# Ledger of designs, part 393: VH-VL binders against q0atu2

Target 1, 119 residues: q0atu2
Amino acid sequence: MLDKKARIRTSREYRNVFEKGKRLSGRFLIIYYVENALDNNRFGFITNKKIGMAVIRNRIKRQLRAIVREYQGQVKNKHDIVLVARAGIGKSSFEGMEKDYIAIMKKAGLFARNANKID
Short names: E, the ipSAE of ESMFold2; O, the ipSAE of OpenDDE; V2, 0.75 times the mean of E and O plus 0.25 times the DockQ between their complexes.

## First folded at step 19 (VH-VL)

Design tl1 (framework fv_dusigitumab; at its last read DockQ between E and O 0.94; V2 from the best seeds 0.91)
Fold by OpenDDE, fold request of step 20:
Structure tl1 (fold): chain C 119 residues (1-119), chain A 121 residues (1-121), chain B 111 residues (1-111)
Amino acid sequence: as target 1 above (119 residues)
Amino acid sequence: QVQLVQSGAEVKKPGASVKVSCKASGYTFTGYDINWVRQATGQGLEWMGWINPYAGESGYAQKFQGRVTMTRNTSISTAYMELSSLRSEDTAVYYCARDYDYYETSYFDYWGQGTTVTVSS
Amino acid sequence: QSVLTQPPSVSAAPGQKVTISCSGSSSNIGDTYVSWYQQLPGTAPKLLIYDNNRRPSGIPDRFSGSKSGTSATLGITGLQTGDEADYYCGTWDDNPSAWYVFGGGTKLTVL
């Protein structure tokens, strides 16, 4: 999974992103993102109960982590980014989820200019 | 300013269907899920289901499965809730409410004014 | 009949403090966060508290929320006549599937 330093870990850190960050919605994902004072990005993942039972939530969380890891090196630095799973995401495929992630991150302008996995 | 404006009161006979609309404004319609909640006269709030206006996906409370259909028209930022096979016990005020995600939960931060549906013979 | 349990009514005089309890289970209040809604007579519900204890913009600090275990509490200090309303707690549940559950509502009367 993501390195410890690349993870949002505390509820306070999460809430900071929600309160101070920008919000963008995709088909099945919402991202909140805000600049941090670090030299690295941190990612958080939210799968609340409205998206389904624990088995579904855990599956979605694993898939989102995998997607984020794949594209992590192409994201602009110094950002805290929280991914929130939207209702209905349980019906989405991994590829669909990946596509949604790429789309929303592009919309947010969070990919580096030299990113090569987002086309 | 965020607003949810619902359609007017309905009077239906048992066995009929009713379709209530909820027009959203003041925000990106597809960016937030819509919940439907009803309240029988003198009774409490009852959650009916949600719709993701972006994906068009919906989820319903078990009580209403097979009888409720939630849809949306993104071009006019409007959500719809259709309830079929109406019964007298379906007489209630029906609300749409915007779902807002915060941390590991979500809450209903904006509500429509409600639509009174009366089912009587 | 409601999944979450609230007292049917509470009352107090202006200026006093009242508390409204909301009892649930491990699958709802115990594992997630509670919201509170105020419904004035003849109006739609209004969000009062979210995330157990946070107030939306415009909600005065005399309204407070807390959660412990499988129970939540709404506190109202400096009670005003305009606070006379029905109050509902709510939260997400995943048993047997994902659904939002409300308390039965509490009618607050200002004496």
Scores: ipSAE 0.925, ipTM 0.961, lowest interface PAE 0.5, mean pLDDT 96
Fold by ESMFold2, last read:
Structure tl1 (fold): chain C 119 residues (1-119), chain A 121 residues (1-121), chain B 111 residues (1-111)
Amino acid sequence: as target 1 above (119 residues)
Amino acid sequence: QVQLVQSGAEVKKPGASVKVSCKASGYTFTGYDINWVRQATGQGLEWMGWINPYAGESGYAQKFQGRVTMTRNTSISTAYMELSSLRSEDTAVYYCARDYDYYETSYFDYWGQGTTVTVSS
Amino acid sequence: QSVLTQPPSVSAAPGQKVTISCSGSSSNIGDTYVSWYQQLPGTAPKLLIYDNNRRPSGIPDRFSGSKSGTSATLGITGLQTGDEADYYCGTWDDNPSAWYVFGGGTKLTVL
């Protein structure tokens, strides 16, 4: 799991990102994001009932958390970022979700410069 | 200004098919899902399904599975709903609606004007 | 009978208050968030309330919403003749699978 200071915790915090943040959509994901007043990022994950039953929604959340954890070192700090599962995401592979996440985060300008350099 | 403009009224015989269009403007078409909802004369609203216009994926209410197809053409920002094997009980106004995600839910924030489909002999 | 139960009609005089109930179950209202839609005669539905109690921009504060347990309530104060419409609650349900459910609708008459 992500470190607890890197998680959006309350419904009020989630709603704030939806109300004040920017929205970008991809094939199976939507992100809402806003600058925060912290020195770190916080991530939230949403799978509403249109996605499916609880077992399916929990699996999707786990997959998205794994993707975010893999790439979190490349994300510019000081943002609250909510990933929203889009209808049809259950038909995507893990690799498809990962590709979508990378594309949408690049479009948002949320990856740090030179994050893809080989060292 | 967000708009959803639907195709005109249709009169069909039982057993035929109908295809209703929904042209979106004022927003990025692929960025929001479109849902289809129908309403028989003097009756309530009945959800039919959704299309994700980015992915081209659709999901249908069980009642319509096998009879409905939801598609889109992203080049002209248009969603389609096709209902086959029409029966008299399919006589209704058919609406498209934009689905907006908010927190742990979503809702239909903009609706098309409706398309009347009449199925009669 | 619809999955979400609403009274078929309500009425009141101009200036009065009405409430419209929406009764559901643990798989919908009890575990999700309710929207309300207004449908004026001969027109498409219009979003009135979302997230149980929030108003979209342009909806006056005399419209309100609340939720308790498996029930939701739409409140309308200061009734105007232009409020005569059908009102629908709606939400997502995942039983037996994902679908959007509307209430049966309530016709509001302002006399």
Scores: ipSAE 0.866, ipTM 0.930, lowest interface PAE 0.7, mean pLDDT 93
ESMFold2, look of step 19: ipSAE 0.847; ipTM 0.927
ESMFold2 (binder alone), look of step 19: mean pLDDT 93; pTM 0.951
OpenDDE, look of step 19: ipSAE 0.865; ipTM 0.945
ESMFold2, fold request of step 20: ipSAE 0.847, 0.854, 0.863; ipTM 0.925, 0.927, 0.927
ESMFold2 (binder alone), fold request of step 20: mean pLDDT 92, 92, 92; pTM 0.949, 0.949, 0.948
OpenDDE, fold request of step 20: ipSAE 0.915, 0.921; ipTM 0.957, 0.960
ESMFold2, last read: ipSAE 0.861, 0.865; ipTM 0.926, 0.931
ESMFold2 (binder alone), last read: mean pLDDT 92, 92, 92; pTM 0.950, 0.946, 0.948
OpenDDE, last read: ipSAE 0.920, 0.922, 0.923; ipTM 0.960, 0.961, 0.961

Design tl10 (framework fv_dusigitumab; at its last look DockQ between E and O 0.92; V2 from the best seeds 0.87)
Fold by OpenDDE, look of step 19:
Structure tl10 (fold): chain C 119 residues (1-119), chain A 121 residues (1-121), chain B 111 residues (1-111)
Amino acid sequence: as target 1 above (119 residues)
Amino acid sequence: QVQLVQSGAEVKKPGASVKVSCKASGYTFTGYDINWVRQATGQGLEWMGWINPYAGETGYAQKFQGRVTMTRNTSISTAYMELSSLRSEDTAVYYCARDYDYYETSYFDYWGQGTTVTVSS
Amino acid sequence: QSVLTQPPSVSAAPGQKVTISCSGSSSNIGDTYVSWYQQLPGTAPKLLIYDNSRRPSGIPDRFSGSKSGTSATLGITGLQTGDEADYYCGTWDDNPSAWYVFGGGTKLTVL
């Protein structure tokens, strides 16, 4: 599980990222990202009803958290990043999600230079 | 500026099919889902389904399962909605609308001008 | 017929305030956010309110939205003749599967 300080927790914090951040869309994910004034990154996860029932939304959220944890050490610091799951993600494999995450983060330029597992 | 421009009016006979187009401009086409909504004369709005233009994933309202097909051509930023086995009850104005994901939900922030489809014998 | 319930019509004189209700259930309005759409006669719908109470750019502050429990409300103050239109609430539902639901629509007449 992500460290408590590495999580976006309040609706205000989420909305701040949505309104002030940059938007980038992949096949299964949309990311909103903005620089923060902290020494660490914070991640938020959105799975709305477009994805399907609560059991599906929860599964997808867990998988996205796992992916973010895996690569969090390779992300440039001082960013708030919100991952929004697109409707089709419910039928995607974990590997497909991971691939999309990597691709969109690369496109956003959010991976550090010393990233090792980024391909 | 974001724009959705739909194809012209259609007149079809019962049992036929109709394919309506929706050309998007002013934004990254593959970055936003497209929804289709119809409205019979003097009636309310009825959601038909969505398409993710990135790879073509779709979700249809149960009512239209088996009769509706949503597709897209990314090279021309155009979404398509095809409805088969047309009935008189399918007479309506059909709209495409862009889906904007915001926080824990999404809403339709831009709409096409609508396409009138008339089904008559 | 509509999953969300709206009054068929409301009316008021110019300058007055009107409210339009939208009633749903726990699977839609109860646990998500509501949008409102304005449809002027002979035109396509237009986004009026999102996230229960937020206004898109260009929408005047005399339009307001709120949500409580499984119901949402659209408020219009300082009613103008140009506000005469149909108004629809909408949101996502996940029962039995993911689908977008609209209210039946409310015709607003400016007297």
Scores: ipSAE 0.858, ipTM 0.944, lowest interface PAE 0.7, mean pLDDT 95
Fold by ESMFold2, look of step 19:
Structure tl10 (fold): chain C 119 residues (1-119), chain A 121 residues (1-121), chain B 111 residues (1-111)
Amino acid sequence: as target 1 above (119 residues)
Amino acid sequence: QVQLVQSGAEVKKPGASVKVSCKASGYTFTGYDINWVRQATGQGLEWMGWINPYAGETGYAQKFQGRVTMTRNTSISTAYMELSSLRSEDTAVYYCARDYDYYETSYFDYWGQGTTVTVSS
Amino acid sequence: QSVLTQPPSVSAAPGQKVTISCSGSSSNIGDTYVSWYQQLPGTAPKLLIYDNSRRPSGIPDRFSGSKSGTSATLGITGLQTGDEADYYCGTWDDNPSAWYVFGGGTKLTVL
């Protein structure tokens, strides 16, 4: 699990990322991201009711947290990053979400330079 | 800047199908979902469904399941809504709208001009 | 019968204030965020308020929104004849399944 220091916690913090951050969209994910004033990254996870019922939304969030935890050591520091589930994400496999995350993070330039080769 | 331009008015017979197009410009088409909403004369707004134009996935309102098909052509930044087995009660203005994700919700920030579909014998 | 209930009409004189209510349930307004749309005669709807109370760029601050419990309210002050339109609340709902719900609409007449 991501520790509490690495989580975006308040609605104000989330809204700041949506208001000030850059937006990139993939197949099933959107990321919003902005530099923060900390020495670490913080991650947030968003679903809404268009995704499905609560059990589906909670499953999606758990899967996204697991993906972020796996790759967090490769992410450039000092960023607040919010992952937003897109409509249709419930049809994706875990591997599909993982591929999407890797592609978006590479496109955003958020992976550390040459820290890991991801195909 | 952001525009959604829809195809022109249609007159159809009962039992036919109609396909309305929605051409997006001024933004990255695959980056935002498109929703379809209709409005009969003097009536309120009725949500029909969404399409994720990147993935091609759709979600339809139960009322239209089995009669509606939403598709897209990403090469020309265009979404489509096709409604089959038309009836007189399908006479309405059909809108496409861009879905903007914000925090724990989303909303329709840009709308097409509307396409009038008239179903009469 | 809309799942989000709005008064069918409201009216007031220029310069006055009106409010438009939108009543829903725990599965929609009570658990998520409300948007408002303005539809001027003969035109497509236009986003007026999002996230319960925020205004998009270009919407004057005489338009306001709030939410309390399972109800939302649109406020319009300094009424102008150009505000004569239909107003719709809207939000996502997941009961019985995921869908977007509009209120029935409120016709505002400025006399």
Scores: ipSAE 0.838, ipTM 0.925, lowest interface PAE 0.8, mean pLDDT 92
ESMFold2 (binder alone), look of step 19: mean pLDDT 92; pTM 0.949

Design tl11 (framework fv_dusigitumab; at its last fold request DockQ between E and O 0.93; V2 from the best seeds 0.90)
Fold by ESMFold2, fold request of step 20:
Structure tl11 (fold): chain C 119 residues (1-119), chain A 121 residues (1-121), chain B 111 residues (1-111)
Amino acid sequence: as target 1 above (119 residues)
Amino acid sequence: QVQLVQSGAEVKKPGASVKVSCKASGYSFTGYDINWVRQATGQGLEWMGWINPYAGETGYAQKFQGRVTMTRNTSISTAYMELSSLRSEDTAVYYCARDYDYYETSYFDYWGQGTTVTVSS
Amino acid sequence: QSVLTQPPSVSAAPGQKVTISCSGSSSNIGDTYVSWYQQLPGTAPKLLIYDNNRRPSGIPDRFSGSKSGTSATLGITGLQTGDEADYYCGTWDDNPSAWYVFGGGTKLTVL
């Protein structure tokens, strides 16, 4: 579980990232991201009904949170980052989602160059 | 700027198949899903399914399971919908539409011009 | 018979206001966000409203949307003859499995 300070909490905060942020798509994930005025990062996780029933959507969110937690120390500070599950993500393995996350975060320039797990 | 241009009208016999194309321009084709929607004459809109053009994964409406196949060719930014075992009730205009993810939902922000498919005996 | 129920038709004079209702259920409108599409005669549908009440660029502010419970409403003020079209609500549903559902459509006549 991410620290409470590292969570995007309200619908207004989420919508701000969609309205003001940059969008990058991967195989099973989309990220929206924008610089914030805090000293830390905040993460949000979105699934919608096209992904499947609630139990499937909740499983996907848990898996994405676990992935983000594993790599959060490697993310450049001061960003609000929303991970959006893309149609078809339910057919991916956990490892497939992790690989996709790493690739898209590198493409966005959000990982530190020589961080622990990926640089 | 964003455009979806579909293939031309088709006339088919019952039992045949049809494959409709949808060429995207003005955006990153693999970055957005494509949905297919049809409309029989004088009727409403009927969702058929989606394709994730990056992954190649698909999801089909239950009604069309076993008869519909959605594919793409990313090198030419083109999505395809193939409907097999055609019947007269498949006579309709077929649309492709771009799926835009926003917050906890998504919607169809751009549509192709439609492809009329007529199934006649 | 549509999962999302709309009146089949509505009409009003130029300059007046109309509303178009869309009634659904807890698995769709009650738990999701609604879009509206305009289909002018002989053309493809066009996105009119998203996220219940937001307008894409180029859609005039005389078009509005709202949602309450399991129902959504499209409002059109200052009605013009060019507004004569079919209007569809739409949203995702996950009952019995994931699918996009459209309302049955409403034909707007400007008389």
Scores: ipSAE 0.852, ipTM 0.928, lowest interface PAE 0.7, mean pLDDT 92
Fold by OpenDDE, fold request of step 20:
Structure tl11 (fold): chain C 119 residues (1-119), chain A 121 residues (1-121), chain B 111 residues (1-111)
Amino acid sequence: as target 1 above (119 residues)
Amino acid sequence: QVQLVQSGAEVKKPGASVKVSCKASGYSFTGYDINWVRQATGQGLEWMGWINPYAGETGYAQKFQGRVTMTRNTSISTAYMELSSLRSEDTAVYYCARDYDYYETSYFDYWGQGTTVTVSS
Amino acid sequence: QSVLTQPPSVSAAPGQKVTISCSGSSSNIGDTYVSWYQQLPGTAPKLLIYDNNRRPSGIPDRFSGSKSGTSATLGITGLQTGDEADYYCGTWDDNPSAWYVFGGGTKLTVL
């Protein structure tokens, strides 16, 4: 689990990212990201009902959290980043999801220059 | 400016198939799901399904399973909805609509102008 | 027959306030967020409200939305003749599987 300080926690914080952040879409993920006034990154996860039943949504959320944790140290600081699961993600593999995350984060330029797990 | 432009009216006989197109412009086509919604004359809105234009994943309402096929051509930013084994009750205006995610929900923020499909003997 | 229940019609005079209700269940309105769509005669639906109570750009503040429990409400103040239309609530449901559900629609007549 992500540290408390590394999590977007309130609906207000989520909506702030949606409204003020930049949007990029991958195959399975949409990311909204915006600079924050902190010294750390915060991550949020959205799995809405269009993805499927609660069991599916929960599984996807767990997998996304695992992916984010793995690459957390390689993300540029001072960002609020919300991951939104897209329709169809329920049929994706973990590896496919991870690949999509890496691709979209690269596209966003959110990985640090010295990142070593993204190739 | 986001815009969805649909193909023209169709007249079909029972048992035939109809394929409606929806051309998107003004945004990244693969970045947003497309929903299809129909409306029978004088009736309400009925959701048919969605397509993720990125790779073509689809989800259909149970009512249309086995009879509807949603596809896309990314090179021309166009989504397609094909309905087979047409019946008189399929007579309706068919809409495509862009899906926009916001917080823990999504909504249909842009709609095509609609395509009238008439099924009659 | 619609999953969400709306009154079939409402009416009021110009300048007045009207409310349109939308009733659902715990699997839809109760657990997610509601959108409202306006459909003028002979036109495609238009997004009016999203996220229960937020207005898209261009929608005047005389349109409002709220949600409580398994019900949602659309409010229209300062009613204008141009508001005469059909209004639909909608939201995502995951029972039995993921699908979008609409209300039956409410015809608003401006007297």
Scores: ipSAE 0.917, ipTM 0.960, lowest interface PAE 0.5, mean pLDDT 96
ESMFold2, look of step 19: ipSAE 0.836; ipTM 0.923
ESMFold2 (binder alone), look of step 19: mean pLDDT 92; pTM 0.947
OpenDDE, look of step 19: ipSAE 0.868; ipTM 0.943
ESMFold2, fold request of step 20: ipSAE 0.840, 0.827; ipTM 0.923, 0.921
ESMFold2 (binder alone), fold request of step 20: mean pLDDT 92, 92, 92; pTM 0.948, 0.949, 0.949
OpenDDE, fold request of step 20: ipSAE 0.915, 0.915; ipTM 0.959, 0.959

Design tl2 (framework fv_dusigitumab; at its last fold request DockQ between E and O 0.92; V2 from the best seeds 0.90)
Fold by ESMFold2, fold request of step 20:
Structure tl2 (fold): chain C 119 residues (1-119), chain A 121 residues (1-121), chain B 111 residues (1-111)
Amino acid sequence: as target 1 above (119 residues)
Amino acid sequence: QVQLVQSGAEVKKPGASVKVSCKASGYTFTGYDINWVRQATGQGLEWMGWINPYAGETGYAQKFQGRVTMTRNTSISTAYMELSSLRSEDTAVYYCARDYDYYETSYFDVWGQGTTVTVSS
Amino acid sequence: QSVLTQPPSVSAAPGQKVTISCSGSSSNIGDTYVSWYQQLPGTAPKLLIYDNNRRPSGIPDRFSGSKSGTSATLGITGLQTGDEADYYCGTWDDNPSAWYVFGGGTKLTVL
């Protein structure tokens, strides 16, 4: 997550994932994901103003980054993955966001078989 | 294809309530938020609020706080907007619209046909 | 008055070009992405432009959009009588709290 090569950086790269990727929605999250041509995953994080004021949106992005960092070793490689905050996410706890992330990533088939929290 | 079909016109007296339905088809209903927008005769569009049909969470425009309730029934892919304590100023066409997320924004890509609500004494 | 300011009306002859402005603030257009909606007489609004300048499928390229600072512009070239409609800009705002704001609307008359 902290590695600069594991980050989606430009608006063009983000838009490409929205345009070419698959979409799955959960209770408070949406993911867009597409295979990339790299050896690694790249992650992106999106909020918009419907979520709340900037301080709230930044807090949510920080929480989502922490969740992704915790589980990134379980994610199948070669994917660009954008997490989009969904309306109502501000009413979720961190644990609720985490459970939602795990469920949607499993549904997408993006976790490696028998993947668990990395120790 | 993707469409939103709304309930028929309503005529109400001041002080009553109205509940407008919006049935979705051609897509996964719980996967996209629904927004409600109204338009008084000869006037512009006015946003009322959103519902996240998966979570059931809502957000309302401040103007309607306390008078509007947005709900859904996921088993029949239908969203509802109920407006209470109706006044003559609430006479309008009420629209539902699908909220489509794209990059750092979203927009209303599909609209219902509108439901005319007339409030008259 | 609307938070997003549009001229109340514009007019032009068939084949001409027209622009419709939408003026907002730093909390909306200045920090967001603008959509435009067309409302033909007696019908529901329809998405014309999203993400400032992108066209959904089926919208001809004579419709264009742009944004600069806190203002957005819808351009229509090769005007047709069927373009006679009301046009609304719209975007999310978070001041004072999260909400979607529409411009006041612009009535386009094709004479």
Scores: ipSAE 0.860, ipTM 0.929, lowest interface PAE 0.7, mean pLDDT 92
Fold by OpenDDE, fold request of step 20:
Structure tl2 (fold): chain C 119 residues (1-119), chain A 121 residues (1-121), chain B 111 residues (1-111)
Amino acid sequence: as target 1 above (119 residues)
Amino acid sequence: QVQLVQSGAEVKKPGASVKVSCKASGYTFTGYDINWVRQATGQGLEWMGWINPYAGETGYAQKFQGRVTMTRNTSISTAYMELSSLRSEDTAVYYCARDYDYYETSYFDVWGQGTTVTVSS
Amino acid sequence: QSVLTQPPSVSAAPGQKVTISCSGSSSNIGDTYVSWYQQLPGTAPKLLIYDNNRRPSGIPDRFSGSKSGTSATLGITGLQTGDEADYYCGTWDDNPSAWYVFGGGTKLTVL
């Protein structure tokens, strides 16, 4: 699990990212990202009813948290980043999600220049 | 700026198929799902399904399973909805609508102008 | 017939206030966020309210939305003749599977 300080926790914080952040879409994920005034990154996760029942939503959320945790140390600091699961993600593999995450984050330029294990 | 433009009216006989197109412009086509909604004359709105234009994943309402096919052509930013085995009850205006995500939900922020499909013997 | 329940019609004079209710269940309105759509006669629906109570750009503050429990409400103040239209609530449901549900629609007549 991500550290408490690395998590977007309030609806207000989420909505701020949606309204002020930049949006990029991948196959399975949409990311919204905006600079924050902190010394660390914060991540948020959205799995709405569009992607399926609660069991599916919870599974996807756990998988996305695992992916983010794996690459957390390679992300440029001072960002609030919200991951939104797209419809259809329920049928994707973990590796597929990971690949999509990496691709989107690269496109956004959110990985550090010396980041490794991102191909 | 952002808009969806649908194909023209269709007249079909029972048992035939109809394919309606929805051309998107003003935004990244693959970045937003497309929903299809129909409305019978004098009736309410009925959701039919969604398509993720990125790779073509779809989700259909149970009512239309086996009879509806949603596709897309990314090169021309166009979504398609094909309905087969048409019945008189399928007579309606068919809309495409862009899905926009916000917080823990999504909404339909842009709609096509609608396509009238008439099924008559 | 519709998953969400709306009154078939409401009416009021110009300048008046009207409210349109939308009743659902725990699997839809009770556990997510509601959108409202305005459909003028002979036109496509238009987004009016999203996220229960937020207005898209261009929508005047005469239009408001709220949600409590399994019900949502659309409010219109300072009613104008141009507000005469059909109004639909909508939201996502996950029972039995993911699908978008609409209310039956409410016809607003400006007297």
Scores: ipSAE 0.915, ipTM 0.959, lowest interface PAE 0.5, mean pLDDT 96
ESMFold2, look of step 19: ipSAE 0.841; ipTM 0.924
ESMFold2 (binder alone), look of step 19: mean pLDDT 92; pTM 0.951
OpenDDE, look of step 19: ipSAE 0.823; ipTM 0.935
ESMFold2, fold request of step 20: ipSAE 0.843, 0.857; ipTM 0.924, 0.930
ESMFold2 (binder alone), fold request of step 20: mean pLDDT 92, 92, 92; pTM 0.948, 0.949, 0.947
OpenDDE, fold request of step 20: ipSAE 0.913, 0.913; ipTM 0.958, 0.959

